# Designs tried in a protein design chat: VHH binders against ATP-dependent (S)-NAD(P)H-hydrate dehydratase. Part 5

Target 1, 310 residues: ATP-dependent (S)-NAD(P)H-hydrate dehydratase, of Phaeodactylum tricornutum (b7fxe8)
Amino acid sequence: MKTWNDGKTIAIERCVLPLDASLHKGSSGRVGVLGGSARYTGAPYYAAMASLQAGADLAFVFCAQEATLPIKSYSPELMVAPVYSASDFDPVRLVDDMVNEIGDMLPKLHCLVVGPGLGRCPLVMKAVARVLELARSQQLHLVLDADALYMMSLPVYRSSLKGYDRLVLTPNVVEYQRLFPKSEDNNGESMEDASDEELAAATIVRKGAEDRIIVDQRQVMSCGEEGGLKRSGGIGDVLAGTLGTFTSWHAILLDREAVSTEDLPLSCWTACCAVKRATKRAFDDKRRAMTAPDVLHHLGQALDEMTRED

## First folded at step 5 (VHH)

Design a45 (from n10 with S57Y A59Y; framework vhh_7n9e_1)
Fold by ESMFold2-Fast, scan of step 5:
Structure a45 (fold): chain B 310 residues (1-310), chain A 124 residues (1-124)
Amino acid sequence: as target 1 above (310 residues)
Amino acid sequence: DVQLVESGGGLVQAGGSLRLSCAASGFTFSEYAMYWGRQAPGKGREWVSGISYSGGYTYYASSVKGRFTISRDNAKNTLYLQMNNLKPEDTALYYCARDFGTPYLWSDYGMDVWGQGTQVTVSS
């Protein structure tokens, strides 16, 4: 399965939430985005907005107090919650307060996207690690991107998600090598016996000109849809948010016993196809001027076209 | 009409190799999990290998694991079985089969369409 046409029938059946399920507010997907430091406010905004544009009906952003006003100013549609302050000098209180604040919201989410704009403050990473453990205990779908991938490259954090099969990671080629240092892999091809036990159950979305869907170091699917010819800041965040929506839909359908855990890679592949098609449309429209908001603008249109019947 | 036509069987010596093909028609091949089964003389049918609709997940019976490789070409509506290090015990009629209404191997449903089979004979 390389192009949307190769798998669209089964992908629509198993990965796209029926419209009648969206009758109640929040029933078509509730996505949380944990990220956004004082310096990096755009990334969590792009991820959260992408989840809404892809079809989730609620998006929550958990961020630094200092990031709250900027993010709220970008869109009133986002529910923004400050969960820590850079001015807090008590390390135990900062970690515990952050974990408790986010923990109260986890039961309300279908997916938590972690990493966009998060930064690498050691205390914040310690709090995030505890949130990931709590999310796992509640069987919450997780999408780890950006700085959360950096955390997963650290042995102390990596082992906490061992065997978790509701986990999606979105590395580029360089980040993939950091996550799997025992394998030699330039193009998504793994050595046959190079298994990483800790992340073996995770679905890996290795980003590139062709997005590769990998499980236990083996490529199971690829998205060969043509994207734009321009790299732009924020497109990776758009993919993370779109994955948030499709993993939320997988969570909802899994809870309804309509799909299996095996369908999570297919959900990720569908999200990749949507973002590539949106990027192609945005590039054709704006060319050299294309930015992440242009991809966001075309995301809903791309999904409509992908799922439209005769 | 749904059809599955196997080919590639023959006589080989122990330790040899064969590649089986199954040409599918009359349905959307890319939407179904597919299987290879076999029936040895005087024995019942047994499953050898399976592959999900995308080719992403594969299954092998313990008797063939490490020796056989299943693959598919959805653009050509063709299923393959590469058989290496063949043993006399592999002598059987090999069948291609379509999963009953599901694209995945983790189903309890079983198979609803079978091919005619292709004979594999492994000499000592």
Scores: ipSAE 0.000, ipTM 0.209, lowest interface PAE 13.0, mean pLDDT 83

Design a49 (from q11 with S54R K96E; framework vhh_7qbe_3)
Fold by ESMFold2-Fast, scan of step 5:
Structure a49 (fold): chain B 310 residues (1-310), chain A 122 residues (1-122)
Amino acid sequence: as target 1 above (310 residues)
Amino acid sequence: QLQLVESGGGLVQAGGSLRLSCTASGRTYAMGWFRQGPGKEREFVASISYSGGRTYYADSVKGRFTISRDNAKNTLYLQMNSLKSEDTAVYYCAAEPYGSYWLDRSSDYDYWGKGTRVTVSS
């Protein structure tokens, strides 16, 4: 499958949560975004807003205290929670407090997106690693992007998610090579033995002109939908947030026994198609002036067309 | 319309155990237990996803209560161990038709049983 038309029938059946007038708030997905440092407030905003625009009911942002007011100022629709402060100089208290604040909210989420705007502070990464272990213990779907991918390239953190099949990673080509340094991009041909044992169960969304969906070092599908000719900052964050929604819908449908764990790659492919179609619509509207907020604006329209008119 | 019927309530001594059951008239998705003590508002106790793979507990009952389900019988269970006087309440079964887990708010559930009374004596 390369374009939405190739797989839309099965994708609508297995990956799209039906619209229902009787649905209550929270039933169409609750997405958390763990990211946002004092210096990088746009990325978690784009991810969280993309999850809402894609159809999730609630979006929570867990970020630095210093990022909280800027993110709230971008949209009142987001539930923003400060979980650490750059001014806190007690390393033990920072890690424990951050883990406790986020840990209390994990049971209320369908998916946690980790990485947009997170930064690379060692103490923050230590807290995030403990949060990932808690999320895994609760069978919570995870989407790892940006700085969370950097964490997964570090041996000390990589092994904690070994065998976890409710895990999505969203590397570009360079990040993919860092995650799988013994692998070559040549139809899944690997320099490793049979598979990368640590991440063999994960779904990899390798971003590019054509997005590739990879499981156990093998490409299982690709998204060749036409996007815009302009690349803009924040579109990767929009994809991470959209994946948050489709991953949440997979969690809901999996719980209803309507789909299997093996349908997670199809959910990721569907999110990729939605973002590419939204990007094309935004580019057609704004041309050279296109930015990530324009893609956000078109995401709902693109999904509506994908799920019923096409 | 979907109906929920609770059973298994009764009088039990502090430190004892009791198992509550809730039978649904049809298929349910996420389900939960709430309770209402004398002079108190209804509070969350525990919830379970349709597959049973995800369970959530109020801090006051964590480690003492276990929620489980049997989908073939359309039945939800709450195993209550190490009961305390503070656990005395009417226990309500709740169901929602749409999701894997809800926020711990009674307003998030569409269907409710009539309740079963649990009295813990000291």
Scores: ipSAE 0.000, ipTM 0.201, lowest interface PAE 15.6, mean pLDDT 83

Design a53 (from g7 with Y105H; framework vhh_7n9e_1)
Fold by ESMFold2-Fast, scan of step 5:
Structure a53 (fold): chain B 310 residues (1-310), chain A 124 residues (1-124)
Amino acid sequence: as target 1 above (310 residues)
Amino acid sequence: DVQLVESGGGLVQAGGSLRLSCAASGFTFSRYSMYWGRQAPGKGREWVSGISSSGSYIYYASSVKGRFTISRDNAKNTLYLQMNNLKPEDTALYYCARDEYPLWHSDEGSMDVWGQGTQVTVSS
């Protein structure tokens, strides 16, 4: 299964949430995005908006106070919550306040996407680590991208997620090598305290010209859809948000006992196909002028085509 | 193998300046948060400054904020502490330390590698 046509029948059956007659606000997916520092406001916006364009009902952004107004200005459809301030904060108070603000919302989410635009402030990462532990305790699906992948390269953080099977990581090739330095690509040279067993239960989406879906360091499927010749800076964020929707749908289908946890890799593969198809459509439309907003604009159209025509 | 070596300490008059350096070897310096701590005779240890792996996030103890500046050169595997407007109460042995975790801590137990220290003496 390398193209959408190879796996679309089973993917539509197991990964796509059918339109429900009892549609209430949030019933088709509630995605949270934890990210957005003062410097990086575009990334969480692209992720959150991608989740809505892919078919989620509600998207929440948890970000720095300084990022809040810019993100709200990009789209009124997003629910944006400031969860910390970068200005002269008390280290103890910041961590507890941030965890409490986000923690109150976790039961209302089907998936939490962490990392787009997050930055690497040590106190913010400490708060994020506690949020990840709380999310795990509630069996909440997690998608870790960008700076959250850096956290997972550190043994203390990834050990807290050992055995968690509702976890998706989205590394590129370089980030993948840092997460799994004991892999064959490293030929025995590794980070001194890295362990590959902590993330054995996670689904890894290794991004590239061909996206590879990996579980326990073994490739289980790949997405070879043509994505177009231009690479835009925000497409990774669009993928993270699209994964947020498909992992939310997986959570909903798990609750309905319609699928198993082992179907999560297929959901990730489906999201990859959707983003590659949206990128191809955007590239065909805009060519060298293509940017991440163009991919975002074509995401809904690509998903409609993918799911309608079978 | 893994080592931190401090230098740049010495004797200085109140109001003077010193620049401390910490040379790191045996590990990938750019992946670790680094800290400067100090201890004077008869006093407990005090963490005076910390800096994230990228250099983007910095901590200062209230006792030194506005007078000390921490910086790092990841290409040279070196950590710096620029100390200005020194006071007699700044007299201490200054250590650099590597944090096993990238998190700022008041907990010194997170430090897994310490230097031997460089003595700073400020006369009145």
Scores: ipSAE 0.000, ipTM 0.141, lowest interface PAE 18.3, mean pLDDT 82

Design a54 (from g7 with R98A Y105R; framework vhh_7n9e_1)
Fold by ESMFold2-Fast, scan of step 5:
Structure a54 (fold): chain B 310 residues (1-310), chain A 124 residues (1-124)
Amino acid sequence: as target 1 above (310 residues)
Amino acid sequence: DVQLVESGGGLVQAGGSLRLSCAASGFTFSRYSMYWGRQAPGKGREWVSGISSSGSYIYYASSVKGRFTISRDNAKNTLYLQMNNLKPEDTALYYCAADEYPLWRSDEGSMDVWGQGTQVTVSS
């Protein structure tokens, strides 16, 4: 399956939450975005807004206190929760308070997107690792992007999600190489193989001109939809948020026993098609002037036309 | 040796039914997703139906949905395709294929195991 038309019949049936199924606010998906440091406020905003534009009912942003006002200023629709402060110099307080604050919200989410704008503060990463453990224990769908992918490349964190099949990783080519470094062939002399088993259960969306859906080191699907001719900052964040919505819908449909865990790669492929089609619409509208907000504006329209009958 | 052998094809009149079987040997059938594809003379291959290793997840192409039913018997290492309300457009060589990975694949050429096919001809 390369284009939306190749797989749309099965994707609509198994990955798109029916409009008629929405009975109250929050029933069409509740997406959390864990990210947003003082320096990087745009990325979690793009991810959270993308989840809403794709059809989720509620989006929550868990971020640094210093990021809270900027993010709230971008959109009043977002529920923004400060979970740590860069000015808190007590490392035990920072980690424990952050974990407790986020942990209270996890049961209310269908998916947690982690990484957009997160930064690489060691104490914040330690808190995030504990949040990922709590999310896994509650069987919460996870989408790891940006700095969360960096965390998963570190030996200390690499095995924390071993065997977790409700996990989506969204690396670009460089991030993919860090997650899956080449094994050396030493004619059978080296018994220390590069261990890819920790991430074997995850669905991997390798971003590029063509987005590749990879499971256990094998490409199972690809999205060859035409996007725009401009590379714009923030479109990766839009994809992460759109994946948040589709993984939330997968969680809802899985709870209804309408689909299986084997449908998660198809859900990711559908999200990729939506973002590529939104990007093409935005590029046709704005050309050289296209930015991530333009893609956000076209995301809902793209999905409506993708799923509309006749 | 790893092998898939299709059977059950034949000549049938429009509106009729056929049941195809695919017998698997040489691999752990219960670990593999299974597929039915078809190819009419002078046309490309079309995937018709797929079923996950457990049988819990099933796919149908829009052209056959509601008319065809895929099933499997892991104890007998056999895949089935029940074809009802057949149309002349269903005339093709039907083959089965096996893939150890999840059901939704973009690349037909990377299937782990292929069968040789069984001919289905539907007269008008």
Scores: ipSAE 0.000, ipTM 0.148, lowest interface PAE 18.3, mean pLDDT 82

Design c01 (from b19 with Y105S; framework vhh_7b2m_4)
Fold by ESMFold2-Fast, scan of step 5:
Structure c01 (fold): chain B 310 residues (1-310), chain A 124 residues (1-124)
Amino acid sequence: as target 1 above (310 residues)
Amino acid sequence: EVQLVESGGGLVQAGGSLRLSCAASGFTFSSNAVGWYRQAPGKQRVVVASISSGGSTKYSNSVKGRFTISRDNAKNTVYLQMNSLKPEDTAVYYCAAYDFWESGSLPTDEFDYWGQGTQVTVSS
């Protein structure tokens, strides 16, 4: 399965939350985004808005206090919670307060996307590591992108998610090489030593012109949908947020006993198809002027087209 | 673009003092918080001190009472005055700044808004 048409029947059946007569707010997915430092406010905004545009009911952003006003100014639809201050480096207060604030919300989420705009502050990473452990203990679906992938490249954090099968990682080629330095990809596709047991249970979305879905060192699917001809900053954040929605739907369907954990890669593939189709629509509309907000604008239309029954 | 340049490191005997400077450019310095971090040989980078745009300061427990962070907005510079230095303070010291008016979705991996670091060695 390279295009949406190749796999849409099974993907709609197993990855798309069925249309329900119930209009209860939050029933179609509640996505958290943990990221957004004072310096990087756009990334968590794009991720959170992508989750809403893809069909989640609620999106919560956990970010630096200094990032809160800029993010709220981008969209009133987002629920934004400041969980630390960039100027507060007291180890006891910062880590414990951040973990407690986020921890109270974890039971209310279907997925937590971690990393967009997070930065690499050591105390913030320490708090995030504690949050990841809490999320795992509650069997919460996790999507790790950007700086969270950097954390997973560090031995001290990598082992905490060993065996966790509700985990999605979204590396680009460079980030993939940091996560799996024994693996070489210097003319596309050969992985010579992908025997990393610590991340073997995770679903890996390796981003590129063709997105590759990898599980236990095997490419199980690829998304060859035609995207835009322009690479734009923020499209990776849009993918992370879209994955947030589809992993939330997987969590809901899993709780309903409608699917298995082995369906998570298909959910990721579906999200990739949605983002590629949205990117193609945005590129056709804006050409060389296309930016990530244009992809966001087309995401809902692309997904409706993909998933709507005649 | 944002640049942070640390200076003032060196070799000092236990009980001595050093003053580190961090010169900032490429952003509105007066509106940003700035922090000092250190990384000892074979260890992870850890926080030392921070100062807000309003001048509020925070310190790690290991340096509280010995180190003082301050800022000079006219010179776009942050200082770390280190007194009563101990061998355990031996590390490369880095400064980091946060510009909350950045509005673009920038790949975090492409931007490292840290200085190059300055070495502090404390002899016993």
Scores: ipSAE 0.000, ipTM 0.136, lowest interface PAE 18.6, mean pLDDT 81

Design c02 (from b19 with W101D; framework vhh_7b2m_4)
Fold by ESMFold2-Fast, scan of step 5:
Structure c02 (fold): chain B 310 residues (1-310), chain A 124 residues (1-124)
Amino acid sequence: as target 1 above (310 residues)
Amino acid sequence: EVQLVESGGGLVQAGGSLRLSCAASGFTFSSNAVGWYRQAPGKQRVVVASISSGGSTKYSNSVKGRFTISRDNAKNTVYLQMNSLKPEDTAVYYCAAYDFDESGYLPTDEFDYWGQGTQVTVSS
């Protein structure tokens, strides 16, 4: 499957949460976004808003104290929680306090997106690693993007998610090569075995002109939907947030025994199709002037048209 | 490509001084934040001091007033001057640096690369 039309029937059946008049607030997905340092407030905002535009009911942002006011200023719809302070440097307290603050919220989430705007502060990464272990122990779906992918390239953090099949990673080509340095070249130059035990159970969304869905280093699907001719900053964050919604819906459908864990790659493929279609619409509307907010504004319309019975 | 090499560790008596050096290669050193970390046996690795590309410094409370971090961009080297050493300072000391992304921007005082460490032992 390359385009939405190739797989839409099965994707609607297995990946899209049905609209129901009986649904109440929070029942259509609760997505957390762990990211947002003082310098990188746009990334977690785009991810969190994308999850809402894609159909999640609630979006929570866990970020630096210094990031909270800027993020709240972008949209009052977001529930923003400061989980550490960059200015109050206490290396002993930072990790425990951050883990406890986020840990209280994990049972209320269907998915945690980690990485947009997170940064690479060693103490923050240590706290994040403990949050990932806690999320795994609770069977919480995880989407790792940006700086969280950097963490997974480090041996000290990589092994904690070994065998976890409710895990989505969203590398670009460069990030993919860092995660899997032994990967075979497409030109046949490398004869090296690209097998990786730690991340074999994860669903990998390798971003590009064509998004590739990879499981155990084998491409199982691709999204060749036409996007726009302009690449804009923040579209990767929009994808991370959209994946947050579709992985939340997968979690809900799993709990209802309506799907299996093996349907997670299809959910990721569906999210990719939605973002590409939203980007195409935004580009057709704005051309050279297209920005990530334009993609956000078209995401709901794109998903509505994709999921109509027609 | 990127390499960090620590040196200057050793055995010293309480109240003594040591100067650690971290020699960097394989990246644009002058544009990177660099920090010193330490790990004692059975304990977590903790930050000691950091220095930004612009020369701004931060210190943990346990070393403030005793340790001084500095950088020499011409030599691609970061230093940690350790004075009034205490037995509690006994640890392996690590150097860490953050490299450019392809856009040439540092996001924060973040660290991509670690050195192999240098042992500091302070006797009573």
Scores: ipSAE 0.000, ipTM 0.128, lowest interface PAE 18.5, mean pLDDT 80

Design c03 (from b19 with W101Y Y105T; framework vhh_7b2m_4)
Fold by ESMFold2-Fast, scan of step 5:
Structure c03 (fold): chain B 310 residues (1-310), chain A 124 residues (1-124)
Amino acid sequence: as target 1 above (310 residues)
Amino acid sequence: EVQLVESGGGLVQAGGSLRLSCAASGFTFSSNAVGWYRQAPGKQRVVVASISSGGSTKYSNSVKGRFTISRDNAKNTVYLQMNSLKPEDTAVYYCAAYDFYESGTLPTDEFDYWGQGTQVTVSS
């Protein structure tokens, strides 16, 4: 229900980190992306590149060893760290080694995006759950997308992030129904009575023709910016990465005492506006031929126009 | 029903050898990594050796060079050859299987398959 022009003044003030005059690497955001299995290498690449195109200084990809070379081949700008191997012959040590490798990097990040290309291997999900607990203990901003949303739909993992207000979830309509089966949108279909309470503190970005920003089952904002008429694989990953940058900027601004935790939904709304505008530009340029790389190409320009408008 | 059945444990003198066997049923053995764990009285259960579906092996520092893990996919069996046994190797030895490629399943007890254990006692 809101376009960028309706909220841009407050969003620029509260959500956009100004270009740093000093030359310090990492001062404009350090985003981690945890995902990328041997089978799914494109998704973490799109997320990580989107974070850089949106204005983060550094992007780290934590992925399967087998995913490392394909992801590096897509862009040399990404810092790619293998954290497990599908050929690992010690399943107990796989979990511990993965947690330790990622855990060492968590204090250096402003945001961890989890889920793009992650897959659903139970052992990997077990390691990811421990990483999420560590991230929470360190008050690290989290963006959960794709297979990480699947994890949050499972009772065994759902309660670990109860009350965590530095958490962003990015479900589509179907994923939203699985996460909140007790909601009014679920037409009286319920899975579990207690499940709605466990994610009440999270900021939900419900993807659609209009992206809805939801907190505690209540829509607080919407992004009504026109996107392209073509649905393209990878645009959800671009949104996850863009959210990584805006949540990193929120973390930096929180540390500076310039904003509050209640400004996180506005940061998410701003990211949605940027991706919708980039998608519209890409669609106008490429029409039916539009792909996720085209959206990436237009993301920086869209954000630049958004933040420079009179 | 998924089952892992250990055998080959017993009493042996220091410097002796034992061969443990783990017979698996109820799942696709050849696609799964399998390992041997041990638990001494009053101690935490720890990994001893593991073998991937492709045959790659890993050993704990305490047993490296003395123990050898192997698999026979035709017999759905994992072996642990234990040489140069020491009194500190005394423990209940467990076989375990982990599925790296399972998807969409809750990570509960059925994610991790454990045998009943077999006692190994090494006398001085």
Scores: ipSAE 0.000, ipTM 0.140, lowest interface PAE 16.5, mean pLDDT 80

Design c04 (from b19 with A33Y Y105S; framework vhh_7b2m_4)
Fold by ESMFold2-Fast, scan of step 5:
Structure c04 (fold): chain B 310 residues (1-310), chain A 124 residues (1-124)
Amino acid sequence: as target 1 above (310 residues)
Amino acid sequence: EVQLVESGGGLVQAGGSLRLSCAASGFTFSSNYVGWYRQAPGKQRVVVASISSGGSTKYSNSVKGRFTISRDNAKNTVYLQMNSLKPEDTAVYYCAAYDFWESGSLPTDEFDYWGQGTQVTVSS
C-alpha cells in the first residue's frame, strides 16, 4: 500500500505537467468526455469539470442533444457538443453523423473519457465502438468508465482494443468481475467471454477503499490514501475526469520523449491519490452532507498541495 | 423475446403498389424508433424510411414522394406504403427497431432487432 508521500518524487517528475507560463491555449491538456444522455446529465458534467479542476485547460463534452442545455447550465467553462438526438433520427445516418462529428474533434484531444452518463442504447454503442476504433488508429489515450465498461464486458467490443496500451479502465469490484469472469468448472474452459489476454495491455484502475492499479491481471500499484467515510454519487465520475487530465499529461510527456508508455500506471495512481485527498478534505469540511461538487471544489487545492515545492 | 415479422411482399408490375407490414412483439413498441431497409442482390443494405417514437418520418432520396412510412401502436405494427414501384425497387425489405433508453433488458444479436425480410420484385 502506498500513500502520496511514498511515491510523490517519482510521480511529480514523470506524471505531472510542469506549471510553466503557458503561451498557448490547450497546451496543458485537452480532454473530451463522451457521455450524457437525456436522463443522465450529471455524470459527464462531473467528469468534464474534474478534468478542468485537475489542471486540463480545455474540456469538451459530446452528448445527446437533449443533454446539451442542462450541461451548459451547470458551468460556462465547458464546451458542449450535441452529437445525436434521442427522439428524431435515422439510425444509419445517426451512427455515421455521430462518428463524423466526434471524429473531427479527436485530433484536437489528448484524451477521450468515454462512458459517464452514456446509457446503453444499442445504436449509440455502435457509434461509440466506431469512435473507439478511430481513437485507437490515432493513438489517442482512452479512459473507459461506467457504460463503456459494460461495452468492454461484451466480446464483440472487447477485441477491438486488444493490445492497446494507451487504454485505462476504471471498474469497481463488480465491474471488474464482469471484465474478468471466473468459471467454477473446467478451470475457465467453459467461459463464453473473450480471452482475458485481450485487455492485457490496458491499465485497470479498480476502485475501492484502496484503489488498485492492475496490468495483465497483476496489481502493480495501490493507492492507500485515506478518503472520506462517505462514498457519494458522482465521485467515480470525478475520478474518470481526473484520469482524463493525467492521461492527457502522459500523452504530452510521451510526445516530448520525457516518459515511456509504461509510466501510464503511475499516472493513474497519481490521479487516484489526488481524488482520495480531495475526497478526504471535502468530507472533513462537509461530513455526511458531502457531495461530488464538494470534491470538485477541493480537487485543485489537493493537487496544488501535492505538487508544490517548499 | 423480441421478434419482428415482415409481410406484404410479392411480385408486382412497374407502376404498381404494395403495402409492407412489420409486426412487433416482446417490447414496448410505442417508445422505439423503427425503420425499413432494403438489400438488392450483390449490393449493400440501405435505409429506405424511418419513423421516430414522436412520429417524425425520414425517407431516402430514391423513394421520397413514392413511399410512406406509418405506425399503429395499438397493433404494434409499422407499415411501408410503396407507390409507383420501379424495377430498381426490387430487393429484400427488412424491418428494424432501436431502443434509445436502455438495452440491457432486451436480447439482441449485435445490438439490433431485425426481421427476417420480405422479398419485393418489380417486373418491367
Scores: ipSAE 0.000, ipTM 0.181, lowest interface PAE 16.2, mean pLDDT 80

